# Designs tried in a protein design chat: VH-VL binders against Rusticyanin (rus). Part 4

Target 1, 147 residues: Rusticyanin (rus), of Acidithiobacillus ferridurans (p0c918)
Amino acid sequence: TWKEATLPQVKAMLEKDTGKVSGDTVTYSGKTVHVVAAAVLPGFPFPSFEVHDKKNPTLEIPAGATVDVTFINTNKGFGHSFDITKKGPPYAVMPVIDPIVAGTGFSPVPKDGKFGYTDFTWHPTAGTYYYVCQIPGHAATGMFGKI

## First folded at step 16 (VH-VL; from t3 with heavy chain Y106L L109Y)

Design v1
Fold by ESMFold2, last read:
Structure v1 (fold): chain C 147 residues (1-147), chain A 120 residues (1-120), chain B 111 residues (1-111)
Amino acid sequence: as target 1 above (147 residues)
Amino acid sequence: QVQLVQSGAEVKKPGASVKVSCKASGYTFTDYYMHWVRQAPGQGLEWVGWINPWKGGTYYAQKFRGRVTMTRDTSISTAYMELSRLRSDDTAVYYCAREDWGDHGLFDYWGRGTLVTVSS
Amino acid sequence: QAVLTQPPSVSGAPGQRVTISCTGSSSNIGAGYDVHWYQQLPGTAPKLLIYYNSNRPSGVPDRFSGSKSGTSASLAITGLQAEDEADYYCQSWDSSLEGWVFGGGTQLTVL
């Protein structure tokens, strides 16, 4: 289920990301982590994800952590998804990323100063994952990142 | 009424630094990214970088990294761009331009520009 | 050499159709990045004309239109008027430069 947020609420949600940035990597620690991902923050090209103000960063998350994900669609005029898979790049225009281990499905499009967001919880096992947008063409154009 | 009021023209020698200001009014300063774009006389537009006035984060065009610093003072709704080690080819009008949250490279309001002249 | 290539000038008589091209590469328009267009009247700051390839802001007449295909974008102006005399710039993202880029600009002269 998708909820709506005002810009001040979006800013408050972005502050809740618990990662630490090093280069192109956002590193999380502890038993519970909060990942806040946006599609697509100001200043960056569309299509992309941003986590902790980094474009499509690698996320380093402890295996076995409880991962609370907030995904916010800030991209006017488009819906997006934030879906986690073990299937790596490259991606076709219609990405084939099943099985999806966790994710959001397609967001509503922002309208009238409100942005759609949703939360989900994920319990990763050890290994490499990818976060991918399933909107046609987006992953093929680079809207994905590694976990 | 959105306004971006920029500081006055500057004349500098090669090797000096210049700091241009852009004072915003008519909107919530921290809700919009501020970009800087320059235009040499008789030439086209060149993107310099942006600052997020909310968090103070910056992102600079590759050409200007190491020479440009963007800052802001949220108490007076003002963004700044400082360019160091000036060369004659830095002579240009420097514009500030804002980008709405949720837009991507879309500059809806521009300042009138600040002429910076670098001459020997 | 501008990253995005535009003709330096184009001209047309009132009522004519003109087209301004913006030619990129696989690192920008060809990678699928959006194109915006700006109009700059002499002595003024640029003004947004077309965004996200083909959309018009409020107040821009529908005789201005934009399109994008392959590695190129195009701005079309139909029913050319004297007030359209200006410089026109395309803008996109370039992944090699990791930044926003503009075309070299096109001077439109209304004859």
Scores: ipSAE 0.294, ipTM 0.768, lowest interface PAE 3.6, mean pLDDT 88
Fold by ESMFold2, fold request of step 17:
Structure v1 (fold): chain C 147 residues (1-147), chain A 120 residues (1-120), chain B 111 residues (1-111)
Amino acid sequence: as target 1 above (147 residues)
Amino acid sequence: QVQLVQSGAEVKKPGASVKVSCKASGYTFTDYYMHWVRQAPGQGLEWVGWINPWKGGTYYAQKFRGRVTMTRDTSISTAYMELSRLRSDDTAVYYCAREDWGDHGLFDYWGRGTLVTVSS
Amino acid sequence: QAVLTQPPSVSGAPGQRVTISCTGSSSNIGAGYDVHWYQQLPGTAPKLLIYYNSNRPSGVPDRFSGSKSGTSASLAITGLQAEDEADYYCQSWDSSLEGWVFGGGTQLTVL
């Protein structure tokens, strides 16, 4: 289910990401990791995801880790989703990414200075995954990243 | 009542540096990104980069990387842009512009600009 | 050399319709990035006119409208008035430059 956050609360949540940035990659380590993703922070174009202040970064996560994901929709006027699949790019306007391994479904649209967020837990096995927005046209224009 | 008040005009010689300021009022300074956009005389607009006043992070247009530094002082709600190794083609009006949270590339408030003239 | 191409000037008589084109490429408008428009009156800073292709901020008359198709965007002004005499700039993101880009600007003259 979706919860609401104020901007100070969003800032606090963004600081909880446990990854380490190197270039366009965010690397995680340990048995439990916390990924905080936003769609989309200021400064970058719509549509994109941001993790640890990087646009659509590659996420390197240990196989078998417990992955706590927080997804925050900061994009005024739009809903978004953060959905994980093994289906890689390119994506159609209506992306075909079934089966969805883990994810959020569509967020509420921000209203009255509040932002929707939700979390989920994921236990990855070894392999390549992608995080993708299912709003029509978003993945086709680049709203996705690799795990 | 959002206001962006910029520093006064500057005249510099080639090879010097200039630091222009943009003082914000009427909103929480650390909640919005600050962009810098310049306009050479008789020319169009050119984006220089942004600073996140909350974290101090910056992102610069490729053309200016290595010559521009953007900073801020949160205690006085002021953003700065410093451009080094000035050339005559850096002569321009330099604007600060605020980006609204949740919007992207949408500059809702602009300063009145700072003229920087680079001449011998 | 602007990444987004606009006509350098356009003119119209009071009450006429004018359009201002903004031609991009596959690295910007053609990649699906939104277009914003700014109006710059003589001696002033730019002012937001149209955002996300076709939306008007409060206080902008409905005689201003915007559209986007393919690699191009267009600003239309109907019922042209003397106060519309200004420079107009389109803006988008360019993925090859990895940054915000503006059109070269269009000087609108009301005859």
Scores: ipSAE 0.391, ipTM 0.754, lowest interface PAE 2.2, mean pLDDT 89
Fold by OpenDDE, fold request of step 17:
Structure v1 (fold): chain C 147 residues (1-147), chain A 120 residues (1-120), chain B 111 residues (1-111)
Amino acid sequence: as target 1 above (147 residues)
Amino acid sequence: QVQLVQSGAEVKKPGASVKVSCKASGYTFTDYYMHWVRQAPGQGLEWVGWINPWKGGTYYAQKFRGRVTMTRDTSISTAYMELSRLRSDDTAVYYCAREDWGDHGLFDYWGRGTLVTVSS
Amino acid sequence: QAVLTQPPSVSGAPGQRVTISCTGSSSNIGAGYDVHWYQQLPGTAPKLLIYYNSNRPSGVPDRFSGSKSGTSASLAITGLQAEDEADYYCQSWDSSLEGWVFGGGTQLTVL
């Protein structure tokens, strides 16, 4: 289910994010939201998620919304995943997070000058969640954020 | 051919501000991040921060937060670094350096540097 | 002073092998962050020499090599040539400082 994308395509996808940035928080509104997260954009080291050029920002999403998540792996050297869980930090090297929705799975390592992307849909109920990379060691070293 | 052309040397008094420019050519300006790195005379390299010319997002080293401002003018493919409240230890050659998408702190092209001298 | 520690100077005769160490800590190299190396010839801007620990950009001869292990990285230069006389800097990310950090630099003299 992972697809390939060029840089122009990646930029186009990044622009589809419907959130508004304030500090280290991205706030979404409406019944349908589109979250676009990237793995390790320039300027940030692995492991990290980026949304609107923010490193692992807190995402504020309305309860009951339909959330379309697009995850883009721009890391030329590593695979990543985007999973949602109720389990907060800290995370072990081999994370056991019990995802609440089918996430992206492990991405292939980008090759041949192309990036990878995939998407899934989530319907959050009220509460606190976390987005986490399940690649061993990544969450343990900081690749996660709060929802 | 990738080129990063920086503005000329500056001499400033303590407490003043300096704004250094870096004009990019030979590639798509908004497809790469621009970093700033400085080097005091006879000393090592010190990272200052980066700007994403595409949307203008920035990230600064803790040491310079509140005192540095990075901007860009995409119409002329130029990045700017402004440092305020200058002090003598800000005297350094300031470099702009390019980073490609998908890379982690890999600075593949550098400007020739801009000497900023702060003296009373 | 610098977050990453390098010897201030190394020297070698033409044709010899020299190594430059880059010692970090658990908050940078030891945390698993990659290391890049730059060469700075006298009076010039730094130039990328090694990236992601051991890769060479186009144009860099294979007599330059890099490695990383534990909390340290190393740059090796074989078949030392006069043109190699320069300053060399290692670079990595520091999670404590939340920023890119460099070594103090090593001045390589070719005898």
Scores: ipSAE 0.475, ipTM 0.849, lowest interface PAE 1.3, mean pLDDT 93
Fold by OpenDDE, last read:
Structure v1 (fold): chain C 147 residues (1-147), chain A 120 residues (1-120), chain B 111 residues (1-111)
Amino acid sequence: as target 1 above (147 residues)
Amino acid sequence: QVQLVQSGAEVKKPGASVKVSCKASGYTFTDYYMHWVRQAPGQGLEWVGWINPWKGGTYYAQKFRGRVTMTRDTSISTAYMELSRLRSDDTAVYYCAREDWGDHGLFDYWGRGTLVTVSS
Amino acid sequence: QAVLTQPPSVSGAPGQRVTISCTGSSSNIGAGYDVHWYQQLPGTAPKLLIYYNSNRPSGVPDRFSGSKSGTSASLAITGLQAEDEADYYCQSWDSSLEGWVFGGGTQLTVL
């Protein structure tokens, strides 16, 4: 279920990310983690994710953790999704990723000074995963990251 | 009402550094990204990079990485661009330009520019 | 030398229609990135003229229009007026350079 947020609310949500940045990696620790991912921000190429002020970073999350994921579409004019899969790149224009958990679905297009956001919970087992946008062409042009 | 007031013209020697300022008013400084674009005399526009005044995050054009530093002082709504190891081809008018959150490359307001002259 | 290619100059008489082309490549316009246009009057800073290929900001008359197709974009000006004499720049994102790129600029002269 998608909700609407103002810019101040978006900033507040972005602050809730519990990860720590090191290089191109965001490392999470503890039994409960909060991942806050955003779609394209000004200055970044689209399509791209931004997680803790990094473009498409690798996320290191402890196995067995409770992961609260918040996805915010901050890109005016376009929809996006945040899905988790075991299938790695490359991705086709129409990606077939077989998500391992119910993702965000396709976001509405931000309008009227509002941004769309949604959240879900994930319990990862040990392994390698990827976060991907399922909007046609987005993953194919780089809107994905490694977990 | 939106204004971007830039610092005055600079004259520098090759190898020196220059720091240009851009003071914003008429809007919430941290709600917009600030870009820098330069224009050599009689030439076209060249993008230098951007800063997010909210957290201070930056992203620079490949050409300027290692030589440019963008900063901001939120207490006075001012963005700064510092270019080091100056050479003659850095001579240009340097503009600051804002971009709203959610937009992609929309520079809706520009400063009047700061002329930086690099000469021996 | 500019990443996006524009004609160096175009001209027209008052009331006429002129077009300014912006030719990119598979790494920018051809990759699907949007195009913005800026107008730069003599001795002034650039001003946003067209955004997201074909949208006009408030205050820009409908004489100005933009379009995009394939690897190129175009700016059209109808009912040309003396005040339109300026330099015009297209802008897009380049995935190879990982940055914003501009056209070389087009000087529009109103005869």
Scores: ipSAE 0.340, ipTM 0.818, lowest interface PAE 1.9, mean pLDDT 93
Fold by OpenDDE, look of step 16:
Structure v1 (fold): chain C 147 residues (1-147), chain A 120 residues (1-120), chain B 111 residues (1-111)
Amino acid sequence: as target 1 above (147 residues)
Amino acid sequence: QVQLVQSGAEVKKPGASVKVSCKASGYTFTDYYMHWVRQAPGQGLEWVGWINPWKGGTYYAQKFRGRVTMTRDTSISTAYMELSRLRSDDTAVYYCAREDWGDHGLFDYWGRGTLVTVSS
Amino acid sequence: QAVLTQPPSVSGAPGQRVTISCTGSSSNIGAGYDVHWYQQLPGTAPKLLIYYNSNRPSGVPDRFSGSKSGTSASLAITGLQAEDEADYYCQSWDSSLEGWVFGGGTQLTVL
């Protein structure tokens, strides 16, 4: 379920990401990886995902890994979701996406001075996936990335 | 009170580099992103890029990539913007401006600006 | 030249209502990105005036209002006062340029 966090807590959670950044790609290695995605960090517009200050980066994750996902909503006034799907773009304004794993669901609107976050675990098999926000219009306007 | 104190005016020749500083006070430096925006004389505003003072991550406008470098010294709450290979059309007042978390592109406090003049 | 188009100048007499348009495209305002507005008094740094299309920061009079529709945004000033004489800039994100963009600015003259 969704929890609340302060800025210091958000920063601490962001530091748990195990990926390495190269260009527009974040590469993960090992049997256990931790992906920390935020919506939306400073510097980039709404709506978007950020990982390591990269907007909607491609995530390279080893097949068969245990992926711990932390999703943080830092967007004031808007909810978001982080869902993993095999469906690639383009996405409709009203997306019909069937997540391959129980994701975050829709986040509540953060309270003033607070942020929201939640966690889930994913075990990917080999293939191409996408992470998307299922809030209407968000994926259609670019709030998605490739895995 | 929040203050962004910028370095003094600079005069440079074409091809040179300039490094402008922006010292923050009155708030936690690493809790806000720092943007740089310039304004040529009599012209409009142009976004240059931002730095995350917390981790040092940066993002630059396409126009300035390869020519601009943004850094920070957290020990003195100071952000830096260095622009290299200067040309005459780089003459402008350069502003630093902060952005809070969750406020995308919202520049709530600005420095007073640093005039950089590029002339042969 | 600016990605967002503003009229170069507008004018009005004290007490009048003036509007400043900010015309974008499908790659910025039309894509749904929010618009901020800044006021720049002569010889000073820009100041935040309107954020997220229609919100006013503390200290900004309710004479100032913002709106957004389609590919454009608008700043309205009612009860125009002498101290409103300034340059006004709209701001948004452009997906094609992958960066924050400003309008060309509008010089408001109070007659």
Scores: ipSAE 0.622, ipTM 0.895, lowest interface PAE 1.1, mean pLDDT 94

Design v1
Fold by OpenDDE, fold request of step 17:
Structure v1 (fold): chain C 147 residues (1-147), chain A 120 residues (1-120), chain B 111 residues (1-111)
Amino acid sequence: as target 1 above (147 residues)
Amino acid sequence: QVQLVQSGAEVKKPGASVKVSCKASGYTFTDYYMHWVRQAPGQGLEWVGWINPWKGGTYYAQKFRGRVTMTRDTSISTAYMELSRLRSDDTAVYYCAREDWGDHGLFDYWGRGTLVTVSS
Amino acid sequence: QAVLTQPPSVSGAPGQRVTISCTGSSSNIGAGYDVHWYQQLPGTAPKLLIYYNSNRPSGVPDRFSGSKSGTSASLAITGLQAEDEADYYCQSWDSSLEGWVFGGGTQLTVL
């Protein structure tokens, strides 16, 4: 379920990301990792994800890890999703991505100056995945990343 | 009320550096991004870059990378833009402009500008 | 040279309707990035006029309106008043330059 958050709460959640940034990659280690992804933060083009202060980074996550994902929609005017799939780019404007192996689904549009966020847990097997926004046009214009 | 008070006019020689300040008040300084935009005399607006006062993260326009440095002092709610290796075409009014979290390039408040003149 | 193209000047008589175009490309407006507009009165700093293509901040009268379609955006001013005499700038993000870009500005003269 989607919850509301204030800016201080958003900042606090962002700091919970356990990854380490190197170049365009965020590397996670350990049995349990926490990925915090935010949609459309100032300073990045729309549409974009930010993970650990990096735009649409590649996420390196150990296979078999327990991945706690926190997705924050900071875009006051749009909905977004953070969905994981084996299907790589390119993506159509009207994406047909099947299957989605984990994800948030569509976020509501934040209201009243609040932000929206939700959590889910994922257990990746070995391989390559992608995180994408399934809102029409978003992935097609670059709102996705590699895992 | 939100206010962005910028430092006074500067006159510099080519090759020198200039550091312009922008003191914010009327809001929580670290809850908003601070952008810098310049305007040469009689010309249009040109984006220079932004700083996130929260942790000091910055992003600069390609044109200014390697020559601009944006910093902040949270204790006095002040953002700084330093431009080095100045040349005549750096002569411009430099503005600081605020952007709220969750917005995309929406500069809702602007400083009054700081004129930087570069002349030999 | 500005990335977004605006007419250098437009003019109108009081009470008239004027439009200011902002022409981009596939790397900015055409890529779906939002457009903001700013008004700059003579000798002053820019002021936010329109945001997210068509929204007005508090204090901006509804005679100002914005729209976006394809690779271009437009600012419309109805019921033109003397106080509207100013420079107007459109703004968007450019994916090629990876930065915010402005139009060259349009000087609006009220006759």
Scores: ipSAE 0.301, ipTM 0.805, lowest interface PAE 1.8, mean pLDDT 93
Fold by ESMFold2, look of step 16:
Structure v1 (fold): chain C 147 residues (1-147), chain A 120 residues (1-120), chain B 111 residues (1-111)
Amino acid sequence: as target 1 above (147 residues)
Amino acid sequence: QVQLVQSGAEVKKPGASVKVSCKASGYTFTDYYMHWVRQAPGQGLEWVGWINPWKGGTYYAQKFRGRVTMTRDTSISTAYMELSRLRSDDTAVYYCAREDWGDHGLFDYWGRGTLVTVSS
Amino acid sequence: QAVLTQPPSVSGAPGQRVTISCTGSSSNIGAGYDVHWYQQLPGTAPKLLIYYNSNRPSGVPDRFSGSKSGTSASLAITGLQAEDEADYYCQSWDSSLEGWVFGGGTQLTVL
C-alpha cells in the first residue's frame, strides 16, 4: 500500500540507502541491504530514477541478499512505478516486462506538498535484472536501470 | 520574497582561480538545488553544474569537470562556485539559479550574475 | 556549435506573430526530454517563460505559447509588443553530454 511523506520525511528515507557509490554504480554488501529509489530528484531529467543521487545507476547487489526497497515518487503531476524484471532494453511505449519479479505498481500523484512512497522486499538470485517504470513512454525514454 | 544575491565583479589573470558566491534568502536554502549557468559577452547560456545544499552533493557539466568546485555554507545560506586554471574564454557572467523538488531543469529564480573577466 | 539550434535573430512589427524554432537531435528533444524557454531582457538575468514544452508560469502573458514535435520545439509570440524585444533561449537535457543544454539564443527585434 502507498503511504505519504513530507519533504523532511523524504530526506530521512533517502539517508537510509545502504549503498556505496563508485562511478556510475551503487554497490551494496551484506545479507540485508536497503535500496532507496526516487522518481525524480532535482537536477535530473524527467523521466528518470535516482538512487544515491545517481541517475539510473547500475546496482550491484549480493546474490542471496534480502533487499528492502523504498520507492518514493517526488515528481509533481505524474505517477510512476518501480518494477523489477529480467527483460532488458530497448522498451516499447507499453514496455511489457512480465514476469515482474518484484515491484510497486503505479504510485499516486504527489499532492499538497506530500509524496507517495511504498516498500517491498526482494530476494534476488544471481543474474542480471532491470528496474523499469511501466508508465507508458517512460521506459522508452530511458526510465530504467540495471541490477 | 525569494532573493539570490551574488558577489561582485572580478578581474583575474590566466591561470588563476575565482570563487563566486550566491546568498539565498526568502526560502529554506536546503530544500532547493542550486545551479550555475554562465554567459560569455554577446553569447548564449551554458550550464556549469549543480549542488544539493542539503547533502553537499555536486554534479558538473563534462566541460568543467576537473576545473570547477561547488560548495555551500548552510549556516549563512550561501552557495559557492570556484573555477580554476582560468583562460580568457572563461570571461563571462556567472549566474546562480534555483530548482525546486519535483521539477526537472526548471530554474525559477536567478541571481543578477557576477562578471568574471580573465585578461592578461 | 550549440547542441540545440535556434535562428540567431527574428524580427516582427508590433501586433504581428513571430515563431522561434529550437532544433535538437535524438539525444535530447528527440529522446522525449522536455523543453523550457527563457526570456532575457537587455542587461538582465534570464527569466522563465515557458516550461514543460507548453506551460506558462503565472505573470507571463497568454500571447506566449510553446510546442514540441519530433526533435524540435517552437516558441510563438502573438500580438508582438515593444517590450518583447529580448533574447530567447530553449533548454533541454542531452543524454550524450549527460547534462542540461541551451539553444544558442535568438535575438528578437521589434520593428
Scores: ipSAE 0.391, ipTM 0.813, lowest interface PAE 3.0, mean pLDDT 89

